# Miniprotein binders against Peroxisomal membrane associated protein 20 (pmp20), part 4

Target 1, 156 residues: Peroxisomal membrane associated protein 20 (pmp20), of Schizosaccharomyces pombe (o14313)
Amino acid sequence: MVAVGSTLPKVTLWENKPEEVVEFPSQGKFIIVGVPGAFTPPCSSQVPGYIANEKQFAAKGISGIYVVAVNDVFVTKAWKKSFDGGEQSGVHFVADWNGEFTKAFDAGFDASGLLGPLRSKRYAAVVENGKVVKVFIENEVTDVDISSADKVLSSL

## First folded at step 19 (miniprotein)

Design BB1 (from Z6 with K43E D47K)
Fold by ESMFold2, last read:
Structure BB1 (fold): chain B 156 residues (1-156), chain A 95 residues (1-95)
Amino acid sequence: as target 1 above (156 residues)
Amino acid sequence: MRIYIEVEITDPKTGEVYVYFFNVDSPERLEELLKELMQRIKERGVKKIEVRVRADDPELARELAELIVRIFKELGFTNIRVEIRGNEIRVTAEL
């Protein structure tokens, strides 16, 4: 499982297009939201809460929200565009196409029966000054409960 | 059945506080989670732990408190203190 107090894996992630890498802030506070897959119903029910609450998160000192999925960058970009307000949102839709970040973050599970061999468990992580300070891990990857935007926001 | 768990640990060098948040659907799942997590915490040299649990009802909360205490004793934790308030329990322990 994701370890609190740890630093983030130094693994390349992508956003928007194949040449565009994501760089997590080295200081300040931000959120990583790990999801099993773009366009899946549970993940698509969770993300609107983060988009709708961007300003409330910012008021709590959150400088960015990064939704990470084991999908390629064309999929994650299209997924962002599929939401109301998605294109205008500051929420990052991040591609971990090879699953290496998810694996190194100890957040993977075998989804071979449905989605593919490696996918992310459903979690949220609050990162402060390069360290994981809070982690919210769902009991079932199909449930959206303690990793929802309102639950994470209320903890801040 | 819904069980919410917060596990708070303090970094022994910096005093910084870190928190896990979980939900589980059974006492058996809670036991599996706590055993796995507590072993990882021990390997990291953590000395002080607080576990907060919210259950669906006071009877379940009392049963979960007894379960948590048993798990902590089996894993070698000491100075185990329990506070039960209706559906909510707070357990603190040391290594």
Scores: ipSAE 0.823, ipTM 0.914, lowest interface PAE 0.7, mean pLDDT 91
Fold by OpenDDE base, last read:
Structure BB1 (fold): chain B 156 residues (1-156), chain A 95 residues (1-95)
Amino acid sequence: as target 1 above (156 residues)
Amino acid sequence: MRIYIEVEITDPKTGEVYVYFFNVDSPERLEELLKELMQRIKERGVKKIEVRVRADDPELARELAELIVRIFKELGFTNIRVEIRGNEIRVTAEL
């Protein structure tokens, strides 16, 4: 289970290209949105809310939103583009293709029945100055409720 | 059935407050979740905890409150206080 008050794992993550490493901000407030998989229906229903509300999040001091999936960069990049306004969005679509972040963040589950042996649980995490200050973890990975953009936004 | 859970943890060193948000679909799942969570919290040296639980079924409020208290007692929490207001349960405890 993701531990509030914990410091974010220092693991390599990627965005857009295999050679493009992305790092979470060490300072400030941002959100990580963990999703089981790109292009999966529940995930695709969750993410639009974050894209649509990125300005509202910013108004509440959220400097960035990072969608993290155990997918390769080609998939996550394509997934971002698949959303209306996705390509123009400042929301990051981050590839954790080895699941190292997901494991280290203790957000993994066995999805061997559909997606593979390791995928991310569905969660949202508010991070401030490198520490997880709030986390919203869904009961089931197919649930999009407390980790939805609207719910998270309302909690800020 | 949906049960919403908020767990506020105070960092014993800094006094910072962190919050877990969960949803579960049954009292049994709640118990499982809270036992795991509280055990981890205990191991982290957290001394003050507040748990808020809201069920969509108001008839479960008392049962859920009793469940939470039991879990806290089993884990060695003290100074357990319970407030039930409608479908919202608030439990505070210390280690």
Scores: ipSAE 0.841, ipTM 0.926, lowest interface PAE 0.4, mean pLDDT 93
Fold by ESMFold2, fold request of step 22:
Structure BB1 (fold): chain B 156 residues (1-156), chain A 95 residues (1-95)
Amino acid sequence: as target 1 above (156 residues)
Amino acid sequence: MRIYIEVEITDPKTGEVYVYFFNVDSPERLEELLKELMQRIKERGVKKIEVRVRADDPELARELAELIVRIFKELGFTNIRVEIRGNEIRVTAEL
C-alpha cells in the first residue's frame, strides 16, 4: 500500500502529448488521485468534484491536482476534454502508460476481470514538500467515498 | 456496514504527523487492514500510533474497540488506551 512519510517514486509521467513530461512540485502541497482507468463510470463520477473544487483546494494551499491513470497520454488527454470545464481546468490528467509509477507507489491491483492488466487502485494522496502526508484508500476500486474531493478537502 | 478509519503516526525523527484514511465494510476487513499496516509501521520505528474509528452505532463501536486492542496486543504494542464516544473510537498505543 502507499506509504505515508515517503517521497514520491522517481518515475516519468506524461500529460497532454507524448513529449510532455509531468514534474511534481518539490515544495508546497498538491494532490495525487489514483484511478483504475480513464472513461470508466466510477472514475468519471469522481473527477468532476475535483474540477468543481479547484478554488477551495487552492484556498487550503493546494497548488495542483494530478489524476493518474494507467493509460496512454492520448486517452488521458481525451478524458480531460470529455468533462464539462475540463479543457479550462487546471487539474492535470496524467498518463502512467507503463504502470511504473503505480507499481513503485505500491498502488496496483490486478484488473483482469474488467480492465485487463495491472491498473491503479483508487486512492488520493496529499503530498507536502515532497513527502506523502495523507493517503485515502478505497475499500473497493469501484467505490468513490474516502477518496472523493469532498472527503479529501474536509481533511485539509 | 461502513467503517471509517484514520491511522495517525508520528515520524520518530522529525515529529511530523502522517495520516491514513480508510473505509472498510466489515470487522474482518478492518482486522486484515490493520495487521498489514501495523507490520509496515513497526518496521519504520514508529513510537506512537493513534487509530480513530467511526462506526454505524455504539454497539459496533464497542466490538471494534475490542478487536483493535486485541490486534495491538498480538503485535506487541503497549500502553494501549481506549476512548469511546457514541459511534466513535480512539485507540492510542506505543512500542
Scores: ipSAE 0.828, ipTM 0.914, lowest interface PAE 0.7, mean pLDDT 91
Fold by OpenDDE base, fold request of step 22:
Structure BB1 (fold): chain B 156 residues (1-156), chain A 95 residues (1-95)
Amino acid sequence: as target 1 above (156 residues)
Amino acid sequence: MRIYIEVEITDPKTGEVYVYFFNVDSPERLEELLKELMQRIKERGVKKIEVRVRADDPELARELAELIVRIFKELGFTNIRVEIRGNEIRVTAEL
């Protein structure tokens, strides 16, 4: 996994549309939530907590929450909409469809047995002023524990 | 079984503190994870490290503490200090 204290990798990411590039904030505090795949059951159990606690995160100085998956923008956009209040939420659902961010973040694994040759491990990361300051890495990609919204929120 | 690990490192240049959070399901997995992580941290020039471990089984606390100390010694860490409070273990070490 990415080294804490390191600067975020500069790679292209997308949201909503194939032509819509999203960039992480260079300043301030935000959270990245890495998930193995959109619409997968464990990921779908994890994300609602971030949507539900968006205001609580904001109260702790989190300026944004970015869910990153190795999926295309059509899938990630649809996934956001599939959650209650998801479309209205300020939580970003970011497509890393080539897995370049995931690889650069050292969060990749071989999921060829279920999801494909490259997917993201399950993690949460707190980023401050472009540096990764906290990382929550699940033991197994199916685990939703320390990377859950509640636990990350409590650590802030 | 669930073991929670927090690894706190201090940037040797800036003094900033960063934290890894892990969970594992066995002492063996803990050993594997810590050996790999600590080796990488050592290579980064980190001079001081703090590891906090909490197991859901309080009877493992001493065993886990001994395991962590062994790992640190094997990797060349010095000034190893251990504090055990219930099921929470705190180990500090220097390079």
Scores: ipSAE 0.790, ipTM 0.906, lowest interface PAE 0.4, mean pLDDT 92
Fold by ESMFold2, fold request of step 22:
Structure BB1 (fold): chain B 156 residues (1-156), chain A 95 residues (1-95)
Amino acid sequence: as target 1 above (156 residues)
Amino acid sequence: MRIYIEVEITDPKTGEVYVYFFNVDSPERLEELLKELMQRIKERGVKKIEVRVRADDPELARELAELIVRIFKELGFTNIRVEIRGNEIRVTAEL
């Protein structure tokens, strides 16, 4: 499982287009939201809460929200666009197309025969000054509960 | 059945506080989770732990409190303190 107190894996991630690399902040506080797959019903029910609460998260000192999926950058970009207010949102939709970040973060599970050989479990992580300080891990990958925006926000 | 768990640990070197948040659907799943997590935490040299649990009812809360205390004793924790407030449990311990 994802280890609190650890630093983030040094693994390349993408956003918006194939040549655009994601740079996580080295200072301050931000959120990673790991999801099993873009466009799936549970993931699509979870993400609107993070978009709708961007200002509330910012008021709690959150400098950014990064939704990470084991999908390519064309899929994650299209997924962001599919939400009301998605194009205007500051929420990052991040592509882990090769699953290397998810694997290194100890957040993967075998979804062979359904979604793909490696997919992300559903979790949220609060990162402060480069360290994971809080982790929210769902009992089942199809659950949207402890990792919902409201639950994470209430912990801040 | 829904069981919400918060596991708070303190870094032995820095005093920094870290928190895991989980949900589980049974006492058996809670036991598996805590045993796995506590083993990882012991290997990291953690000295202080607080476990907070919210159960569906007071009977379940008492059952879970007994379970958590047993797990902590089996793993060598000391100074185990238990507070129960209706459906909510707080257990603190030292290793």
Scores: ipSAE 0.822, ipTM 0.912, lowest interface PAE 0.6, mean pLDDT 91
Fold by OpenDDE base, fold request of step 22:
Structure BB1 (fold): chain B 156 residues (1-156), chain A 95 residues (1-95)
Amino acid sequence: as target 1 above (156 residues)
Amino acid sequence: MRIYIEVEITDPKTGEVYVYFFNVDSPERLEELLKELMQRIKERGVKKIEVRVRADDPELARELAELIVRIFKELGFTNIRVEIRGNEIRVTAEL
């Protein structure tokens, strides 16, 4: 996993449309939530907490929440909509369809047995002014515990 | 079994504190994780480290503490201090 204290990798990411590039904020405090795959049961259990607690995160100075998956923009967009309140949520669902960000973030694993040759480990990261200051890394990608919204929120 | 790990490192240049959070399911996995992590931390020139470990089984606290201390010693950390309070272990060390 990416070293805490390191600068966030600058890699092109997408949201909503293939031509719509999303960039992480260079300033301020935000959260990245890495997930192995959209629509998978564990990932779908993790994300609702971030949607539900968006305001609570904001109250703690979190300017944005970005869910990152090695999926295409069509899948991530559809996945956002699949959650109750997801479409209305300000939580970003970001497509890393080439896995470049995931690789640069040292969060990749081989999921050829289920999801494909490259997917993201399950993690949450707090970024401040472009630096990764906290990382929550699940031991198993199927586990949703320390990277859950409640756990991350309580640590802020 | 779940073991929760918090690793706080202090940037030697800026004094900023950064934190890793992990969970593992065994002492063996803890050892593997910490050995790898601490080696990387050492290579980064980190001079101060704090590891907090909480196990859901309080009977493992001493064993886990000893394990962490061993890892730190093996990696050349000094000024190792250990505090055990119930199921919570705090280990601080310097390089």
Scores: ipSAE 0.774, ipTM 0.902, lowest interface PAE 0.4, mean pLDDT 93
Fold by ESMFold2, look of step 20:
Structure BB1 (fold): chain B 156 residues (1-156), chain A 95 residues (1-95)
Amino acid sequence: as target 1 above (156 residues)
Amino acid sequence: MRIYIEVEITDPKTGEVYVYFFNVDSPERLEELLKELMQRIKERGVKKIEVRVRADDPELARELAELIVRIFKELGFTNIRVEIRGNEIRVTAEL
């Protein structure tokens, strides 16, 4: 499972375009939201809460929100655009196409029954000054409960 | 059945506080989770831990408190303190 107190894996992640890499802040607070797959109904029910609460998270000192999926960058970009306000949102839709970040973050599960051999469990992580300080891990990957925007926000 | 668990640990070297948040659907899942997590925490040299649990009802809360105490004792934790308030449990322990 994801280890609190640890630094983030040093593996490449992408957003928007194949040549555009994600650079996580080294200082301050930000959130990683791990999801089993773009366009799936549970993931699509969770993400609007993070988009709608961007200002409330910012008021708590959150400098950015990074939704990470084991999908390629073309899928994650299209997924962002599919939400009301998604294109205008500052929420990052991050591609972990080869699953290496998810694997190194100890957040993977075998989704061969539907989605593919490696997908991300549903979690949220609060990262402060490069360290994971809080992590929220769903018991069922299909449930949006403790990793919802409202639950994470209330912990801040 | 829904059981909410918060596990707060303090890094013995830095004093920094870290928190896990979980949900589980059974006492068996809680036991599996806590045994795995507590072993990892022990291996990291953590000396103080607080576990907070919210159950569906006070009877379940009492049963979960007994389970948590048993797990902590089995893993060598000491100075175990339990507070139960309705559906909510707080267990603190030292290693």
Scores: ipSAE 0.823, ipTM 0.914, lowest interface PAE 0.6, mean pLDDT 91

Design BB1 (from Z6 with K43E D47K)
Fold by OpenDDE base, last read:
Structure BB1 (fold): chain B 156 residues (1-156), chain A 95 residues (1-95)
Amino acid sequence: as target 1 above (156 residues)
Amino acid sequence: MRIYIEVEITDPKTGEVYVYFFNVDSPERLEELLKELMQRIKERGVKKIEVRVRADDPELARELAELIVRIFKELGFTNIRVEIRGNEIRVTAEL
């Protein structure tokens, strides 16, 4: 996993449309939520907490929440819409369809048994002024515990 | 079994504090994780470290504390301090 205190990798990411590039904020505090895959059951149990607590995160100075998956932009967009209040939410659903960010973040694993040759480990990361200041890394990708919205929020 | 781990490192140049959060399912996994992590931290030139561990089984607290101290000694850490409060362990050390 990426070292805390490290600068975020500068990798192209996409949201909503293949031609729409999304960039992480260079200043301020935000959260990245790494998930193995859109529409998978464990990931779908993790994300609602971030949507529901968006205002509470904002009250703690979090300017944005970015869910990152090694999926194409069509899938991540559809996944956002599949959640109650998801479409209206300010939570970003970001496509890392080539897994370049995931690799650069040292969060990749071989999921050939279910999802494909490269997917993201399950994690949450707090980024401040371009540096990773806190990381929550699950022991197993199927675990949704310390990377849950409640646990991350309580640590802020 | 669940063991929760917090590793705080201080940047020697800036004084900024950064934190890892982990969970593991066994003392053996804890040892593996900490050995790897502490080695990387050492290579980065970090001089001060704090590790907090909480086990869901309070009876493991002493065993886990001894394990962490052993790991730190093996890696060359000095000024090792241990505090145990119930199921929570705090270990600080210097390089």
Scores: ipSAE 0.801, ipTM 0.910, lowest interface PAE 0.4, mean pLDDT 93
Fold by ESMFold2, fold request of step 22:
Formats: C-alpha cells, sequence, structure tokens
Structure BB1 (fold): chain B 156 residues (1-156), chain A 95 residues (1-95)
C-alpha cells in the first residue's frame, strides 16, 4: 500500500499531449487522486467533486490536484474534456500509460477481468514538501467514499 | 457494515505526523489491515501510534476496541490506552 512519510516515485508521467511531462511541486501541498480508469462510471462520479471544489482546496493551501490513471495521454485529455467545466479546470488529468508510477507507488491491482492487467487502486494522497502526509485508501476499487473530494477536503 | 479507521503515526526523526484513512466492511478486514500496516510501521521505527475508529454502533465499537488491543499486544506494543465514546474508539500505544 502507499506509504505515508515517503517521497514520490521518480517516474515520468504525462498530461495533455505526448511530449508534455508532469512536474510535481517540490514545495507546498498538492493532491494525487489515483483512479482505476478514465471514463469508467465510478471514476467519472468521483472527479466532478474535485473540479467543483478546486477553489476550496486552494483556500486550504492545495496548489494542485492530479488525477492519475493507467491510460494514455489521449484518453486522459479526452476524459478531462468530457466533464462540465473540465477544459477550464486547473485539475491535472495525468497519464500513467505504462503503469510504472502506479506500480512504484504501491497502488496497483490486477484488473484483467475488466480493464487490463495493471490499474490503479482508488486512493487520494496529500503531498506536502515532497512527502506523502495523508493517504485515503478505498476498501473496494469500485467505491467512492473516503477518497471523495468532500472527505479529503474535510481533512485539511 | 462500514468501519472508518484513521491511523496516525509520528516520524521518529522529525516528529512529523502522518495519517492513513481507511474504510473496511468487517472486523476481519480491520484485523488484516491493521496487522499489515502495524508491521510496516514497526519496520520504520515508529514509536507512537494512535488509531481512531468509527463503528456503526457502540456494541461493535467495544468488539473492535478489544480486537485492536489484542492486535497491538500480539505485535509487541505497550502502554496501550483505550477511550470509547459511543461508536467511536481511540487507541494509543507505544513500542
Amino acid sequence: as target 1 above (156 residues)
Amino acid sequence: MRIYIEVEITDPKTGEVYVYFFNVDSPERLEELLKELMQRIKERGVKKIEVRVRADDPELARELAELIVRIFKELGFTNIRVEIRGNEIRVTAEL
């Protein structure tokens, strides 16, 4: 499972287009939201809460929100656009197409029966000054409960 | 059945506080989770742990408190303190 107090894996991630690499802040607070797959009903029910609360998270000192999926960058970009207000949102939709970040973060599970060999469990992580300070891990990957925007926001 | 768990640990070097948030659906799942997590925490040299649990009712809370204390004792924790308020439990322990 994802370890609190740990630093983030030094693994390349992408957003928006194939040549655009994600740069996580080295200082301040931000959130990683790991999801099993773009466009799936549970993931698509979770993300609107993060978009809608973007300003409330900022008021709590959150400098960015990074939704990470084991999908390619064309999928994650299209997924962002599919939400009301998605294109205008500062929420990052991040592609972990080879699953290497998810594996190194100890957040993977075998979804071969539905989605593919490696997908991300559902979690949220608050990262402060390069370290994971809070982790919210769902008991079931299909549930949106403790990793919801409202639950994470209330912990800040 | 929904059991909400917060596990708060203190970094032994820096004094920094870190928190896990979990949701489990049975006492058996809680036991599995805590045993796995506590072993990882011990390997990191953590000195103090606080576990906070919210159960569906006070009887389940008493059952879970007894379970958590048993787990902590099995894993070598000492100075175990238990506080139960209705359906909420707070357990603190040291290594």
Scores: ipSAE 0.822, ipTM 0.912, lowest interface PAE 0.7, mean pLDDT 91
Fold by OpenDDE base, last read:
Structure BB1 (fold): chain B 156 residues (1-156), chain A 95 residues (1-95)
Amino acid sequence: as target 1 above (156 residues)
Amino acid sequence: MRIYIEVEITDPKTGEVYVYFFNVDSPERLEELLKELMQRIKERGVKKIEVRVRADDPELARELAELIVRIFKELGFTNIRVEIRGNEIRVTAEL
């Protein structure tokens, strides 16, 4: 389980291009949304809420939203573009293609029956000044409930 | 059935509060989750914990409260306080 009160692991992540490294903010508040896989139906139902409410999150002091999946950058980039307003959105779609962040964040599960040997559990995390302060972990990876944008937004 | 769980952990040094949010589909899963989580929290040296549980079935509130208290006692928590308001249970405990 993702540990609250812990410092975010410093792991290399990528966005848009294999050579483009993305770093989480060291200061301020931001949200990480862990998803089992790009283009999967439950994940695709979860993400639109974060895109649609980006301004509302910003109004509550959220400096950024990062969707993290154990997928390559080509997939995550294409996935962002597949959403209405996704390409124009400031929501980050981050590739954890080796699953190192997912492992370090203790959010991994075995999805060998469908997606591969390592994928991310479904979660949302609020990070403040480099520490995980709130975590929303779904019981089942196919469920989109407490990790939804509406639920997370209401908790801020 | 859905049971919603909020676990608030207070940092003993800073007084900062951190929160876990979970949902489970059964009391059995709740027990499993809480046992594992509380054990980890204990190992981290956390001294004060607050657990809030909300069940869709209000008739389960007492049963769930008793379950949580049992788990806390088994893990060595002290000063256990329980409040039940409708379908919402609040348990505060210290290590």
Scores: ipSAE 0.785, ipTM 0.904, lowest interface PAE 0.4, mean pLDDT 92
Fold by OpenDDE base, fold request of step 22:
Structure BB1 (fold): chain B 156 residues (1-156), chain A 95 residues (1-95)
Amino acid sequence: as target 1 above (156 residues)
Amino acid sequence: MRIYIEVEITDPKTGEVYVYFFNVDSPERLEELLKELMQRIKERGVKKIEVRVRADDPELARELAELIVRIFKELGFTNIRVEIRGNEIRVTAEL
């Protein structure tokens, strides 16, 4: 996993459209939520908490929430829409379709048994002014505990 | 079984504090995780660390404390201080 205190990797990411590049904020505090894959059951159980608590995170000074998955932009967009209130949510669903961010963030694992040769571990990260200041890394990718919205929120 | 781990490090250059959060399902996994993590932290030149561990089984507190202390000693940490309060363990150490 990426070292806390390190600068966030600068890798191209996408949202909504293949031509729409997403850049993380260089200033302020935001959260990255890494998930193994869109539409997978554990991920679909984790993300609703971030959607539901978006305002509470904002009240804690979180300027944005970015869900990152090694999926294409069509899948991540559809996944956002599949959640109740997801389309209306300000939570970003970001496509790391080449897995470059996931690799740079040292969050990759071999999921060839189900999802493919490269997917993201389950984690949450708090980034402040471009530095990773807190990370929450699950023991197993199927676990949704310390990387859940409630747990992360309580730590802020 | 769940063991929750919080590792707080102080940046030796800036003095800023950063935190790792982990969970594990066994003392063995805890040992593996901490050994790997502390080795990486040591290589980064971190001089002060604080580790907080909370087990869902309070009877494991002493065992876990001893395990953590052993790991720190093996890695060359000094000034190791341990505080146990119920199922919460706090260990501070220096390199």
Scores: ipSAE 0.771, ipTM 0.899, lowest interface PAE 0.4, mean pLDDT 92
Fold by ESMFold2, last read:
Structure BB1 (fold): chain B 156 residues (1-156), chain A 95 residues (1-95)
Amino acid sequence: as target 1 above (156 residues)
Amino acid sequence: MRIYIEVEITDPKTGEVYVYFFNVDSPERLEELLKELMQRIKERGVKKIEVRVRADDPELARELAELIVRIFKELGFTNIRVEIRGNEIRVTAEL
């Protein structure tokens, strides 16, 4: 499982275009939201809460929200656009197409029956000054409960 | 049933506080989770830990408190302190 107190894996991630890499901030507070797959119903029910609460997160000092999925960048970009307010949102939709970030972050599970050999468990992580300070891990990958925007926001 | 768990650890060198948040659906899943997590935390040299649990009712809370204390004893934690308030439990322990 994801280790609190650890630094993030130094693994390449993408957003928007195949040539565009993501760089996580080295300072400040931000949130990583790990999801089993873009466009899936549970993941699509969770994300609107993060979009709707961007200002409330910012008021708590959160500089960015990064939704990470084991999908390619064309899928994650289209997924962002599918939400009301998605295109205008500052929420990052991040592609971990090869699953290497998810594996290195110890957040993976075998979804070979439907979604692919490696997918992300459902979690949220608060990262402060390069270290993981809070982790919210769902009991089941289909549950949206403790990793919801409201639960994470209330912890801040 | 829903069991909500917060596991708070303090880094012994920096004093920084880190928190895990979990939900589980049974006492058996709580036991599995805590045994795995506590062993990982011990291997990292953590000396002090606080576990907070919210149960559905006070009878379940009492059962879970006994379970948590047993787990801590089995794993070699000492100075175990328990506080139960209705359906909420707080257990602190040291290595």
Scores: ipSAE 0.819, ipTM 0.912, lowest interface PAE 0.7, mean pLDDT 91
Fold by ESMFold2, look of step 19:
Structure BB1 (fold): chain B 156 residues (1-156), chain A 95 residues (1-95)
Amino acid sequence: as target 1 above (156 residues)
Amino acid sequence: MRIYIEVEITDPKTGEVYVYFFNVDSPERLEELLKELMQRIKERGVKKIEVRVRADDPELARELAELIVRIFKELGFTNIRVEIRGNEIRVTAEL
């Protein structure tokens, strides 16, 4: 499982377009939201809460929210645009196209029954000054409960 | 059935506080989760831990408190303190 107190994997991630690399902050607080896949109903029910609460997260000192999916950047970009307010949102939709970040973060599972051989479990992580300080891990990958925006925000 | 768990650990060198938040659907799943997590925490040299649990009802909470105390004893924790308030449990321990 994702280890509190750990640093983030040194793995290249993309957003918006090919070869546009994600730059995680080295200092301050931000959130990573790991999801099993873009456009799936559970993931699409979870993300609006993070978009809707951007100001509340910022008021708690959160400098950014990074939704990470094992999908290519064309999929994650289209997914962001599919939400009401998605294009205007400061939420990052991050592509872990080959699952390397997810595997190195100890957050992977075999989704071969539906989604493919490697996908992310559902989790949220609060990262402060390059270290994971809080982790929210769902019992079932299809659940949106402990890792919801409301639950994560309430912990801050 | 939903069991909510918060596991708070303190880094022995920096005093920094780290927290896991879980949900599980059974006492058996709670036991598996805690044993796996505690082993990883022990390997990292953590000395103090706090576990907070919310159960569906007070009877389940009492059962889970006994389970958590048993797990901590089996793993070598000492100074185990337990507090039960309705359906909520707080357990602190040292290693």
Scores: ipSAE 0.820, ipTM 0.911, lowest interface PAE 0.7, mean pLDDT 90
Fold by OpenDDE base, look of step 19:
Structure BB1 (fold): chain B 156 residues (1-156), chain A 95 residues (1-95)
Amino acid sequence: as target 1 above (156 residues)
Amino acid sequence: MRIYIEVEITDPKTGEVYVYFFNVDSPERLEELLKELMQRIKERGVKKIEVRVRADDPELARELAELIVRIFKELGFTNIRVEIRGNEIRVTAEL
């Protein structure tokens, strides 16, 4: 499982285009939202809350929100656009297409029954100055409860 | 059934507090989760832990408290303190 107090793994991640590398902030407070897969029903129910509450998160000192999925950049980009207000949102949709971040972050699970051999567990992580300070990990990847935007926001 | 778990870990070097949030659907799953987590915490040299558990069924509070205490004892934690307030359980322990 994800280790709180640990430094984020330094792994290449992508956003929007295969040649566009995204890096997490080294300073400040931000949120990573791990999702099993783009366009899957539970994930599509979780993400809108983060888009809708982006300003409220910012008011609590969250400088950015990063949705991370083991999908390619074409899928994650299309997924962002599929949400109301998604394209205009400052929420990042990040592609971990090789699952290297997910593995290094110890957030992987075997989804070979539906999505493939490696996908991300459903989680939210609060990161401050490069360290994981809070983690919300769902027991079942199909559950959207403690990792929901409302619950994470209320914990800040 | 839904059980909510918060685990607060104090960094022994910096004194910073980090928090895990979990949910589980059974006492058995809780035990599995806590055993794994506490073992890892022990290996990291953490000396102070606080566990908060809230169940949607208040009748489970005592059972869950006993379970948590047992896990802590088995793993070698000391100075175990338990507080039960309704459906919320607070357990603190040291290594």
Scores: ipSAE 0.843, ipTM 0.930, lowest interface PAE 0.4, mean pLDDT 93

